# Ledger of designs, part 18: miniprotein binders against Peptidase M20 domain-containing protein C757.05c

Target 1, 375 residues: Peptidase M20 domain-containing protein C757.05c, of Schizosaccharomyces pombe (o74916)
Amino acid sequence: GPLNFGYLSWGQHSILEQDSVQLISHQSLLPAGDNLISLHKSLVEIESLGGNEVNVSDFLKSYLESKGLTVELQRVSSNPTVRDNVYAYLGSQRNTKVVLTSHIDTVNPFLPYYIEGDKIHGRGSCDAKSSVAAQIFAMLELMSEGKVQEGDLSLLFVVGEEIDGIGMKTVANKLNADWEVAIFGEPTENKLGVGHKGNFRFDVYAHGKACHSGYPQEGFSAIEFLLRQCVKLMDTDLPKSKLLGPSTINIGTIEGGAAANILAAEAKAEVFIRVAEDIETIRDIAEDLFDTEHSEIKVIQYSPPQYLDYDIPGMDTVVLAYATDIPYLSDRKMKIYLFGPGSIREAHGPNEYVTFSQLFEGLNGYKRMVMYNLR
Short names: E, the ipSAE of ESMFold2; O, the ipSAE of OpenDDE; V2, 0.75 times the mean of E and O plus 0.25 times the DockQ between their complexes.

## First folded at step 7 (miniprotein)

Design u04 (from u01 with Y16V K23L F27Y; at its last look DockQ between E and O 0.01; V2 from the best seeds 0.00; counts 0 for: pae E 15.4 > 1.5, pTM O .689 < .8, placed apart)
Fold by OpenDDE base, look of step 7:
Structure u04 (fold): chain B 375 residues (1-375), chain A 89 residues (1-89)
Amino acid sequence: as target 1 above (375 residues)
Amino acid sequence: DKVEIEVEYNGRTFEVYFTTPRLAIRYILRLLRYIAKRGAKEVTIEVTSEDPEALERLAEEIKEALEKLGYKSVEITVEGNKVTITAKE
């Protein structure tokens, strides 16, 4: 039978020190000094779970200031903890032609930094502190090469992407900076995103009347109702994009009832639709099916699909099946790219990793993208 | 066999899933090192298995790891198919 590791706990009050996670293997692969790999390590070793990003934002401010950048902390929230976006640029010009942007929060759980062969593991090692590190070094190298001047390039690192997008929402509403081009950092296997599907996530609650199963006419099965409506949803021809492919449905959970001999008084399903096109139509379909006399729908997430720029010669392209913070800036008249090292398939996994090569390729990719757009 | 781990950290409980016991063990050991480095004075680990020999081996591996991490008091309690390991600084 499966080894069930039941419970691991440690006291809250004992984890006060921000000390670096010990590397378990291949410490010899880490170059000495301040470089892309050391920065990436520093970022990954700082816990920055969504809602608790203060330490990584403070680190980034100090680090980027030490590199001669002007750094602004944009306060997103103060309660229960301070949450700050980080905006950095050269000199005094807050408006720049290009912005490199990514998120600094990570999903749960925290995973410690370690190296296994060419793989750098840890929570956020791939999603998205790989992009953050590569974007920073892209700016720093371009500055050192004399290819970027004041007004050309900025860095924007946001909090809460993995939760509700509050960081980028705060940027959109309050940062008061303009860009011609935004380059979003997410794990794209170092390919240009041509677009990404939207997210329509909702819960369905079905209500019935319990009775003895031998007398079903005296009740109403919430389970039967929910199942039939779910089948109707799955059989519906949802909007399809030529670029993004089909919209896809996952009925991720189903629960309800009390016993085999009783009609279910209550049932619930959690549904996730990856939206290729026309999220409004998909919502209307879901509401028609599940907002009824016997059921209610609760929308959990509503994010439209995005079409992106990918006009950079000689870079590979990819279709992405996940949403980003891009929708919060999509109303702006700017180019939007999506690019970053690592694979989204590993990003939220227990073995999240990025390779050394992917990090350096990511760095070079960002440099190329910036230079292409400054031309 | 899927291995499930429940972790309580900073007042949050989360579940972590592994496809193999080996991956789960490696995760636990890495997490323990992280916890130890951050000055955790007490660590509790619960492991369940229907294989008592595997459970005993796991308990010993975890015990050895905790001892190597500097925990002076490591207590192992076995209750049926459940082993609880409590380590104190």
Scores: ipSAE 0.039, ipTM 0.438, lowest interface PAE 3.0, mean pLDDT 85
Fold by ESMFold2, look of step 7:
Structure u04 (fold): chain B 375 residues (1-375), chain A 89 residues (1-89)
Amino acid sequence: as target 1 above (375 residues)
Amino acid sequence: DKVEIEVEYNGRTFEVYFTTPRLAIRYILRLLRYIAKRGAKEVTIEVTSEDPEALERLAEEIKEALEKLGYKSVEITVEGNKVTITAKE
């Protein structure tokens, strides 16, 4: 940051001496008191690697209560560690028109908080504690401006998004709260997500009967069967989406057989379909081709595509290449948005960061989205 | 043989297309069940095909499915090779 230059001397600097000056100078750049930047710092400095989120949940409970909100901790699991979702609202009305939601777990490894120029570094600084901080301050600022009241807006922060989605799954099944609009926070470069393709992954196990290749009538080739069925799959016209693009088929691996002069008794393929639309029809096709007397299918992943709301005027849009917790709520009668500071490309890497401008732009974006939906 | 389907419900619009009418009918029937589960009060479906028999079959199947799903008002408008089906609760 600019203030670091005022602390430097031109003499020989040890790596420890320079690090100490930068750390102190970076903290002097932060606004005084309780604000978006200080909240973001507090969140990032609390280690919440997936499976170990309790400290950030407890912090959020205390912080949000100190701001006058009613806070519920929803127990997701107790073994091996306590994992709590955080649900917060004004007054006693648990059902609200709008919910702002994001996740409080991070990927590994932990990365320390520090500021370098206009970048705020640290594990979770972008994904997704930037969204968490911006969503909280969107609510606090709207409250102080008199623009939201009891029943209008709530905050929902979940565990486990980066691992297993258990936090949002528990919300969907057990929180017993209703919303008309959900605004999910993830790094979208402050653009409205329009959706993402689904994932259908499965293994195919084909079975044959070995024999010498000179007498093929005495056996049945698992490799030949599997190859023919895979070609039929690849030749199948699958649904296309103008928003999400085409469904795609990848035969990622194929293997089988023992030797050139022996018909193959066994063969296997690993198939990954990126689903643009109608995952059920695609599953029916796969079962027709591969769930037969000569083969079986093992489903590894089965998640439908997600289409989102993006009807807020003047906001840019983006198609997402990654999955979110949104599918756990997609069957509810509500509008669902996806929006948040920073880029996913930086989010899981060794140099994760968000910029100050991205964070404040995100705050303003959440306020705009909330006000649009409260009209 | 191309069948184009555009669907609008709950403020969302998307388009899908198929090279055969048989795949199109499987898709739209699944979609209509999904839309009904989401509680959509109004659905607009546009079907475009250069095959007039496929267009007629699809329109008929869509209307019947919407009525079975509980939509009280189902209107069909035909304009050239395009059919628009609008359903309301």
Scores: ipSAE 0.000, ipTM 0.287, lowest interface PAE 15.4, mean pLDDT 84
ESMFold2 (binder alone), look of step 7: mean pLDDT 81; pTM 0.795

Design u05 (from u01 with K23I L31F; at its last look DockQ between E and O 0.01; V2 from the best seeds 0.00; counts 0 for: pae O 13.6 > 1.5, placed apart)
Fold by ESMFold2, look of step 7:
Structure u05 (fold): chain B 375 residues (1-375), chain A 89 residues (1-89)
Amino acid sequence: as target 1 above (375 residues)
Amino acid sequence: DKVEIEVEYNGRTFEYYFTTPRIAIRFILRFLRYIAKRGAKEVTIEVTSEDPEALERLAEEIKEALEKLGYKSVEITVEGNKVTITAKE
């Protein structure tokens, strides 16, 4: 049963606090030794902030070798730090029908591991060391059950996903392994990702001619032009996707002008469109509105939406609001899934956690996805 | 009741944000134990809060924890709504 957190004492004004934290004993709830929870704990306790992943890569090599897997470390970088991807499989067959993959770097800052109630806290506890641990145990359990053999399944853990994607980019260019199915691990609340929206970011620079506001016919207001064009964009019915929903527009910043009594000579807006479908039509609309004799656009980001496989019977689906490493492998002829424990809403925040049930449900989900694709 | 905590050790700086002093205290005490086990020889902690009672409480708890963890030199400085605690092995 649950135990209270205990009592805190602060000298003369002690504060007695009873916390809902569930303290797990070895004898009843948290077994000692080698299991899903202990592996997850080991991974989370190893700091692997982006650029500092070597210790978790070395841990995974030793751990996976101890389970009888062949492990390759793929060097991604040696300067300023050693950064290695981890690729593991049975026997000597490097090409497998299915690969389970996730990333082993985490965002800043580091957060220590601890358990509170049903929540396992720590940086990376959800994104993405929960997926890493669940994927590993999915493979280990399927091996022990006799359901996976050489050539069926591999594990691929990459560095740098949260920063620059260099780990998966290096895999795409230099690992030279082939798969028919890739299952990417990210926080999807244990639902199949159907895809994610694309990103179209651009800056608009509007140009006018300054003059006294009492004689506006002698000038041209950059601010008024930019405002009118932005409203036209916001009122435009942008393409929708049946699976991904509507495209959305955010005018993130707008600025310009020098003084109240002077027509603005310059104005600027920063625009971010989350693209559900047909990024080329959206680009044409933006160019018609903003690439004119009075303004120009500078494209900052232009990435189409990504659609994924989600054909596994009985699994719930979700539309994702975040990007992944998937695009680096999207040119290959293969099925691509996205699935993993936990919620993205807490994953990069100050209270990152995953629950025990989410981890075990994730483990079972990966086993189901692998078996579906091996049949 | 917001609390900000910045920790510097081994040439690295980490910044944390908390909605209550209670959660901040629980976190920082666990964090200090963690980094002491990893061999941190010098630690600097900055605590910022608009609640002077919370600042005093946090400073006292942090100082006592650092001394229990074996840091020999623990200095506290106060600058308005900010307290800086520096500990050396």
Scores: ipSAE 0.000, ipTM 0.382, lowest interface PAE 13.2, mean pLDDT 85
Fold by OpenDDE base, look of step 7:
Structure u05 (fold): chain B 375 residues (1-375), chain A 89 residues (1-89)
Amino acid sequence: as target 1 above (375 residues)
Amino acid sequence: DKVEIEVEYNGRTFEYYFTTPRIAIRFILRFLRYIAKRGAKEVTIEVTSEDPEALERLAEEIKEALEKLGYKSVEITVEGNKVTITAKE
């Protein structure tokens, strides 16, 4: 009988290299005890999505009281949840020369705390619980060094920056505290903000009359009208600032019409202007172009640009292209600085992080800024 | 056809650029009305254009607008491709 040579099929074991990302539990890099890193961890581990900040404000109150500070909770809202700003100072003097301020709310979604090499990940790890932690430790170290006394320095942590600024609006209207200098904490890569551009966002709705494209005289194209007005906007060189650069226009969306052979009865555009200077004039330009017989404008966001103080020798400066809570205090006769650890480019992202070095540099930055303004 | 406009009022300077004199004039006339409503006592406007006819038209229209807004002293200085208009309440 024929010798059936059984062909041994060599099973190609595809070694799926399970890249076992060994989550090296860098537990060994967390200094034991109450320190900047442990405080930052505690803050990041507490979920504080905008509108649900109660747990982090309660934590901060207890923590700062344990450090010998007087702590006030300023009620912003009670329904559906308690929302409190945290105001802390030495002794009984609510007015201080300097205030260190940041926000304690975060954007959605919550992201868990973890360490990857030199990076500390988690929602709010960068924006802005890094600033909060560094500001707290700046005050605590300056107190321990005998460099800050009653009336010199306070801490202000606000809710709802990421939503509508209701926290800082409540400060502006009701806190009844005065400062000579405010230092705002946001991710600036540990550079002094020279300013930030404002936001003017608006939707345009154009209205026309549909007809067959072979007889265009019987209709009016909403698309053609919208396009022509958008070109006029883009051809209008908007105000520029020497500090903030040019105002920039993005026509982010354009939609409308039904078919190529029909004049469009309706069209819409969504427009975003990053405002370097004179937001009122930019608004007037947009309203003149788009509030017409054939179109309406709907303002979605209106935040003016801010010019900031940056007079501290030997600190790097940066121009910022995002809005902050600063506008709510801008009517006050005080110096305003913007500074904090981390990059705004990592903020709100799925991989939000701050480095250990950035946190310590941020702490030292705040100490320097406070001491410069107390002299 | 590019027009550059610098406006100084209340110790602030604003720089504007336009692709056409027509857009420039429409903008500046609106802006002047806005400044006047804010009680600017002194306004300086610098207009730069390589089109001398456009420059002259812009200067005249700006002057007329300032006069209509209640400015009593309006001075125009021409230096090459640049016109400076100073108005005082």
Scores: ipSAE 0.000, ipTM 0.178, lowest interface PAE 13.6, mean pLDDT 86
ESMFold2 (binder alone), look of step 7: mean pLDDT 84; pTM 0.824

Design u06 (from u01 with N10D F14W L31M K37E K41E; at its last look DockQ between E and O 0.45; V2 from the best seeds 0.00; counts 0 for: pae O 6.1 > 1.5)
Fold by ESMFold2, look of step 7:
Structure u06 (fold): chain B 375 residues (1-375), chain A 89 residues (1-89)
Amino acid sequence: as target 1 above (375 residues)
Amino acid sequence: DKVEIEVEYDGRTWEYYFTTPRKAIRFILRMLRYIAERGAEEVTIEVTSEDPEALERLAEEIKEALEKLGYKSVEITVEGNKVTITAKE
């Protein structure tokens, strides 16, 4: 029958679509008892789309209490459903030097758990129940090794990261716990996230005066004005970051005019800048170009870049292509890391998976990061 | 070859898209096993495809899987390029 891959290194970590199929029975491949793989399976099999996290929160409370941890469920909302964050620690000391944190909600739609080759499939198998499982076992193994004591390490699992961020907002506002270091779990291919670019999105509305194109001196073309200003923006050297690289400009849409033989009375562009550095200077540039007698600017999105801690020697790093819950805690005086198994590229897609080796490497990575910060 | 599948159980509706009938069949068999393990009394599957042969194969595979999982009442209705399968314990 089915091959047992539980002991062997898996040779490939990329996602492959499989057209011809033999289904491997996941029971014959799973280690018995309570271990990283069985915990991960339990988490993935509990459907926890955003707004429906109560069952995974209740599971985690019971599981973590069975391991000797004190567990607090933090009520985030009760309407239309109960949604609880999970905060766990040793003994009675709620403040810890390090917190391992990730989210327990998943994106839509649900995908059932199964194992195929070296891949563990299912909604949330990568984002972020792989991080949740690996973080839990990092703590459990460090406890059994005698390397963490009361006050050293806690676990924080939040709801709503993929939709509204309400879980971490509630932590920021109402969880009365202090940490010196937070280690966030998200798919980073087991690399330290160094940060992500910010977002500056705005619309430009240009105004002209219509007239017949044969007599252009009697009017003013909104389209020609807007085009010239957009070219000036594209030719501008925007701030860049050593860590995050260059800022980039996308003129996503441009529209205007009524007819070919009429100077355009109105024009509009939608502009999206990925900000590497100094969002205020970029805003000043945009306002100089577009806040004029012939146009105005409407800011739609304005978020500066995020920088993270990555000072653990010997670990590979990556610039993030995605947003996280980290900004809700960014004003606190603490170190903030981002690290976790798997790749975001497939995490929200129809074939989400994490590999066995990614999970175990993630577990070891979390243990390393915790020990580094408890020195 | 495109197949759309809509699954409804426990008041929830989920929608899935596949480039081939083979992928759709593999998915729906896994999904039905998951649903049956949760003890759902009723499940409704809606399959949409421009390929009538794919619709027929999917309907047959879904019906067979539901009966194998212990559902005693499996009804199939057809309208144009859409098949609806409803299973009850």
Scores: ipSAE 0.457, ipTM 0.851, lowest interface PAE 2.8, mean pLDDT 88
Fold by OpenDDE base, look of step 7:
Formats: sequence, structure tokens, C-alpha cells
Structure u06 (fold): chain B 375 residues (1-375), chain A 89 residues (1-89)
Amino acid sequence: as target 1 above (375 residues)
Amino acid sequence: DKVEIEVEYDGRTWEYYFTTPRKAIRFILRMLRYIAERGAEEVTIEVTSEDPEALERLAEEIKEALEKLGYKSVEITVEGNKVTITAKE
């Protein structure tokens, strides 16, 4: 009888089976009970986009009160939603030698919490709920160790860092608390920031006159004008810092025109300068180039560079190329440190994460920094 | 091929961009679990891609994921380079 060659149906291994990254059930890796990892998880699982931070602020108030802290909610806004900064301290002394501070808002979009090996993923897992969690546990451990007393240490968590700094602006203007040292929590790879570059972000709108490209003398190209001015900007020697390096320009967007055979009546560019030094001069250069009869400049963000304290022995240092809420407190006569777990390179990304190790190292870092400044 | 995903649940809308369909799938499956665990009664997912084969595969995988998560009514609408998937409990 004929040998029925059984056609081995090549089972379509659905692409779904192999890429079952076994979501290792988070339950097995998370320590049982109330700990740094569980707090961090709770914070990351609460959506807190800029402008909608109420749930995380309320959570933090309840959590920190349960730990025996005095907690103040500083109202930043009530419309359209309640936005509250969280200020926490021991007893009744609102002025403390040291404040640990970070932001509780996150960028868009929200990303769900999950663990992948040693990586804790989710929006704000790195920026900056890792710092928030580590700062809280630094205070709690130092309290339990008897190393901090009333008036030594406070916690300050602000809203809207990722948008406009309204949280820290409200602190600066209305909180009426003084500190000798502020330790800002941002992703610094657990290194002391020696400084960070400022932000000068602006939009350029160029205006022209449309005409047929065969008769260019009858029109004025907004695109050509914008391009030439952008080249001049890029060719300009911007101020440089010995500590922070060069100021850098990104022309992030360029748009305009209607068709290849028409001179562009309108063009726009979005520009971002990372400012190493002398933001005023950089602004003047930009205004000279782009505030003209053919163009207007709209300033979107204006934050000067910061020089920070980094005098703690045996901690690594880093230069940071991003701005923080620090400028809003820089007029105060206090030490300012910048330190936190995770990398800014993973922040705002679709794969944002912090490692377990980075989070614990961050906790230890904050404890060290507090103790150094309390001595 | 760039894949754009919009996710709507509980009156919230999230937009995601991926450089590959594979990254998109991996992400959306995690997001769907997260949404389902929170008891979202309705989920709408919009997928945009210029690759019709990628779009079809994404739609099928998302549908299967939603069904596995317990959503009983899964509707798919195709409009050019956009697929809309609506799931209800």
C-alpha cells in the first residue's frame, strides 16, 4: 500500500508563543510587605501625568502620615483639577536643615508597570518616582536609626516639573519653608550632578510672499529665509562653560510651503538650545536672527544653566544636559545637590526603567548625602 | 514601518509610536493586561500603519488578546491604513 507521507504540518508557531516574555509574575520578586520596591510600585502604578497629579499626592499624604510624619498639601491649582505639592517633616518644625525633593508628575504617555529581569518598567519608574521612593525610604530608615530628628530633614514632592515648573514655583513663592541644603531627585545614574545645562526653547515663524517658482522675484520664500537664519544660528559660536561644555542647538522641526513650484508664504521651526552658559546672550543672538521683518520668535522655555554642589567625598560626579526645577530655588542661599537612580537616557522613552540595584543604591546615596550635610 | 497606536479606556487616551510592528505588539499586549486588571469595561484601540500586512497581524493579535482577557464583544473596523478595535466586557 502507498506510503502515506504524513505531511508534517509545520505548526505555524504563532509569533505569540516565543515572544511570551513570561511576565514573571511580579509577586515572586517583590519583597512581601511595605518596602522600597512596594512603595515604588505603588507610585508608578498611580498615573500622575502633568496636570493630573491628585491621586499620587493623596497617596503620598496618606502613606507619609501612616509613617508618623506631618504632611502638608500645598495647593498649586484647583482648576480644572486639584494639584497639590506634598511637604512632609517630623513634628512641627517646617524649616529643616536638609530637604529631599523630587517631582511626582510624569510625561505622556502613561506606561504600565512591569518587571523584566532586574528592570522595573513603567512611566515614572525612572523619572522620577524612583527618586521619590528612595528619598522617602532614606528619611524613614534614618528616622528608624535615630540619625534624624525634628528640624533635620524634610520631604518635598512637587507637581508639574515636566510642564512648566509650577509646583516648584509655588514652593519658592508660597511654601514659607527654609532649608540649608536641598537634594533634588532626578535620574543621574546615582552620581552627583556638578551642574546641568539650561533650556532655551523657542519657535520661529517666518513669513513670505507666495508666487510661481518660475518668477521668484515676484515673491519671498519664508522657507529660504528660515533656512538661512537657521544656518547662521548653527554657525554662531555660542557661549561655552568649562564645567558644562558647549551650548548645543537642535532644530527639532521644520515645516512650511505648499508645493515645489510655489514660493513658501509661511514656514516654522521649533528650536531647542541646551545652554551651558550665558542664556541672556544666547537669547539676544536668537532674537537678532529671528525677530525680523520676515520672522517672529516665540520663547517656549527659558531656564538658565545651574552649577551645583558636589562636595561629598567618594561619590561619582556627572555633567547633566537637561534642566530641572532647581532654577526656581537657586536664589536661596543653600547648597543644592542633584542625585537619583536611573538614567535620563531611559527617561521619557517607551522602555523607561530603573533597576532594583539602582533603586537601592539611590536610597543609600540619599542617606549618605543627608548624613554628610547633618554633620 | 512606523506603527501608531491610540488606546482609549476609562475616558483616557494614550498615543504610542513604534518603529516596528513587533515592538508595537509587545507593548500593546502588556497595556491590555494592565487595562483588564483594572476592570476597564470598554477599550478602544486604533492602529495606524502603512504596511497592510502588519496592520492585519496587529489587529488579529490585539483581538485575540482582548478575547483572552475576557472581553466578549470585539469589533474591528478597517479604514484605509487605520484599524479600530473596540472591546466591551
Scores: ipSAE 0.026, ipTM 0.324, lowest interface PAE 6.1, mean pLDDT 86
ESMFold2 (binder alone), look of step 7: mean pLDDT 84; pTM 0.833

Design u07 (from u01 with Y16I T19R K23Y F27W K68E; at its last look DockQ between E and O 0.01; V2 from the best seeds 0.00; counts 0 for: pae E 16.7 > 1.5, pTM O .691 < .8, placed apart)
Fold by OpenDDE base, look of step 7:
Structure u07 (fold): chain B 375 residues (1-375), chain A 89 residues (1-89)
Amino acid sequence: as target 1 above (375 residues)
Amino acid sequence: DKVEIEVEYNGRTFEIYFRTPRYAIRWILRLLRYIAKRGAKEVTIEVTSEDPEALERLAEEIKEALEELGYKSVEITVEGNKVTITAKE
C-alpha cells in the first residue's frame, strides 16, 4: 500500500471545522487514487534534507517497483546515514535512449505540505520534487500508452544536489549507464533552458596590522585593502556570453575590524560570481586580486556555465542563472535538456510552492520531450 | 486577512506569509508536530495580523496544539497587531 507517512492527521480543532470545507473542496479537486498529485504529496511529505535522503529513496524504490520497473539503489554514502541514488528502467536494459533525472534532496529548513488555492506548498514542492513526480508520471503514462519500451526511457533521482552534487558525481563515475539524451528536472517555469550560468564562489581573507587611527603609517588596514580590491573586481570587465548574458558579481558579506579608532587587523568578504563564460579567466582574475601578500582566497564553489539543448519546436526557452548537476555529465556525448515545473524564485523561499497547473504542464512537457527524442 | 508568521525553534528562525489565518493555522500545526517529534525544546511563534479576531483565534489554536504536543509552559503575549507564543518543554 502507499506508505502513509502519517505526518498530519489533523486533530479536530474548532477553527479547522470551517476550514475543513475548504480543505475538502481542495481535496475534491484532486483525482482519487494514485495520481501525479498524490505522488507529489507523498514525496513532499517525506523529509529529505541534503544528507538525509534515505526515506525518499526507499519510498521511490518501493513505488517504482510497484509500477513494474526495475529499480537500482546506487549507494553514494553509508556514513553517517545511507544515501542512495535511485535508477529505474524497464526490464534489464540499463542503457536507455532517454533518461529523466532530478534530485530528491532539499534545502533546509523542512516546510510542511499544505495547499493554498491552486498552490501546493512545502519544502521540495517546487525544487525539485515537482520535477521528480512529473518525470515519474511521464514515464508511467508513456508506458501505458505503449509509446516507450525497454531501452527507451529511464529515471534517475540523485541525492545531494543542493550540497555538493555527490549523487550525480557518483552517477558519473560509477553507475555505468549510458544515455543519448538526459532531461534534467529543475524549476524552469516549464521552459527549456538554453543554458545556465556557472558558479564561482569564494571567500577572501585580508590581513593587516592594527594601530591607532591617528598614526595610520604604523599599521595596515585589512578593510581598506579588501575594499580596494573588491572595487577593482567590480570594475573588471568579466567574460560575457551572447547567450547567457554577463557574468555578475555579488559581494555578499563584508566584515572586519575592531573599532573606528583602530586600523583593522583582519577583514573577510564572501563573494559569488555568476559565470556566463570562461570560468578559468574569472578564477585567474580573482586569484590575481586576492591571492596576495595581504590576502588569501578560498574557493568554495567552482562550476562552469553550461550550454544546453533546446531544439524542441513549440517549447519556450529561458536563460537560467543557477547551476545544476549537469556539469557532472557534460563530458558525455549526449543531448542535455533542462526543464521543470515551478519557479526557481520560489524554490528556496519560506513560501516555496508549485501550482497544480504547473505540475500537469510539466508532466506534458516531459512526455513531449521524451517523444521528440525517441522519433 | 494577511498573516505574517515568524517561527523560531532550536535556533532556527523563518518567516512565512499567508493570505488567510486558516492557511497559517494549518501550516503552523503541521510544523509544530514536525518539530515536536524532532525534540524541539523551545518554540517561539510570532504572528502579525490586522485582524484582531483572527489573531486571537490563531493564538488559541496554536496554544492548544502546543499543549497537546506536550509543552508544559505556553505563554501568549499580545502587542498591538502582534501575538507572540512561546512554548517550552
Scores: ipSAE 0.015, ipTM 0.278, lowest interface PAE 7.7, mean pLDDT 83
Fold by ESMFold2, look of step 7:
Structure u07 (fold): chain B 375 residues (1-375), chain A 89 residues (1-89)
Amino acid sequence: as target 1 above (375 residues)
Amino acid sequence: DKVEIEVEYNGRTFEIYFRTPRYAIRWILRLLRYIAKRGAKEVTIEVTSEDPEALERLAEEIKEALEELGYKSVEITVEGNKVTITAKE
């Protein structure tokens, strides 16, 4: 089945063993010992609301050291509480080909751990302690199988993703570790995230010279200028993405003028572009059209699209509607993947959960992604 | 006036249409820098335009950018109103 707990009721009868196996296969059970499910439980039971991550960082240090890993705690802040990122690797080689990374903070409020049917409930059970647990066990299993060695794979767990991204900002600025591939964990239903469109919103203020409309050569119409430039923008085929679709332009409002018989001294438009590709080129286009002797542009929102790597054979993809820590590392020379158990729909809600099958499928997905990138 | 550009690398394809060829130059240069930062070993760019000046200008700018980014083999194939530029590491 999708879950493998391996527990059988003790007994010597074949019919009882068959019933015990069937019971185990159809019901959620907590396996004994140190395994994916027990690690996930430990992580979820440790409160790590944003700003209060120290206990989960300390747990991870002890746990990962007990597995033979070298662990660095990276101090992010000490006030009002200690907040540490966790970086772990084999031996002494801090630079690795692949890093598995996710965040260890959760959103408010705390929700207690419990199991109901095939669902594991609790704050962070999906976002993102499911990814943390699956990533750790992906590394541990690959180590045990002899498939990774010093310099191949590392683990990076950061604080503050749900608040301000300070954990990954500190990594970007001060960790001084290099990777060729980063695999970020977030709830993607075990599909490769391909990205999302960006947002570029700006206002245009056009300026003219008023005069009587019967003598237009004595003035300059702000409205006519603004209309011509808006038409040029709408006639521009903006960058599009095969994955994200087209960029789109919305002239949301347009206004200006004083009276019908007067050339307009002022005009304004509010423009909202959904950006599929290359927000900087789109900004250059907007500036070419609207940052002129007759107008100026005021940028209100400027959020580029994000594109990720998704070239792992046989894995489904998804377009994401949520932000991650990826932008803080996006300028590095490396591949960047996004993948993890569970659904964003459940992630921040009052009934957050991940299923046992999602967790085990996530583990296997991380192992597959690591091995693909180490080949 | 219209320019169609298709860029392929690492199994990804980007296709874009420009009514104004000068915007195509800015877009291509930014995309090529992005591709080089991700370590692409091979890039194929196809440019289609009924404006021979735009086609020539875009092909030259793309070739120069690829050479500056460190691609050692940059081949250009011209077929009517289409130019194919293939760069290899």
Scores: ipSAE 0.000, ipTM 0.200, lowest interface PAE 16.7, mean pLDDT 83
ESMFold2 (binder alone), look of step 7: mean pLDDT 81; pTM 0.799

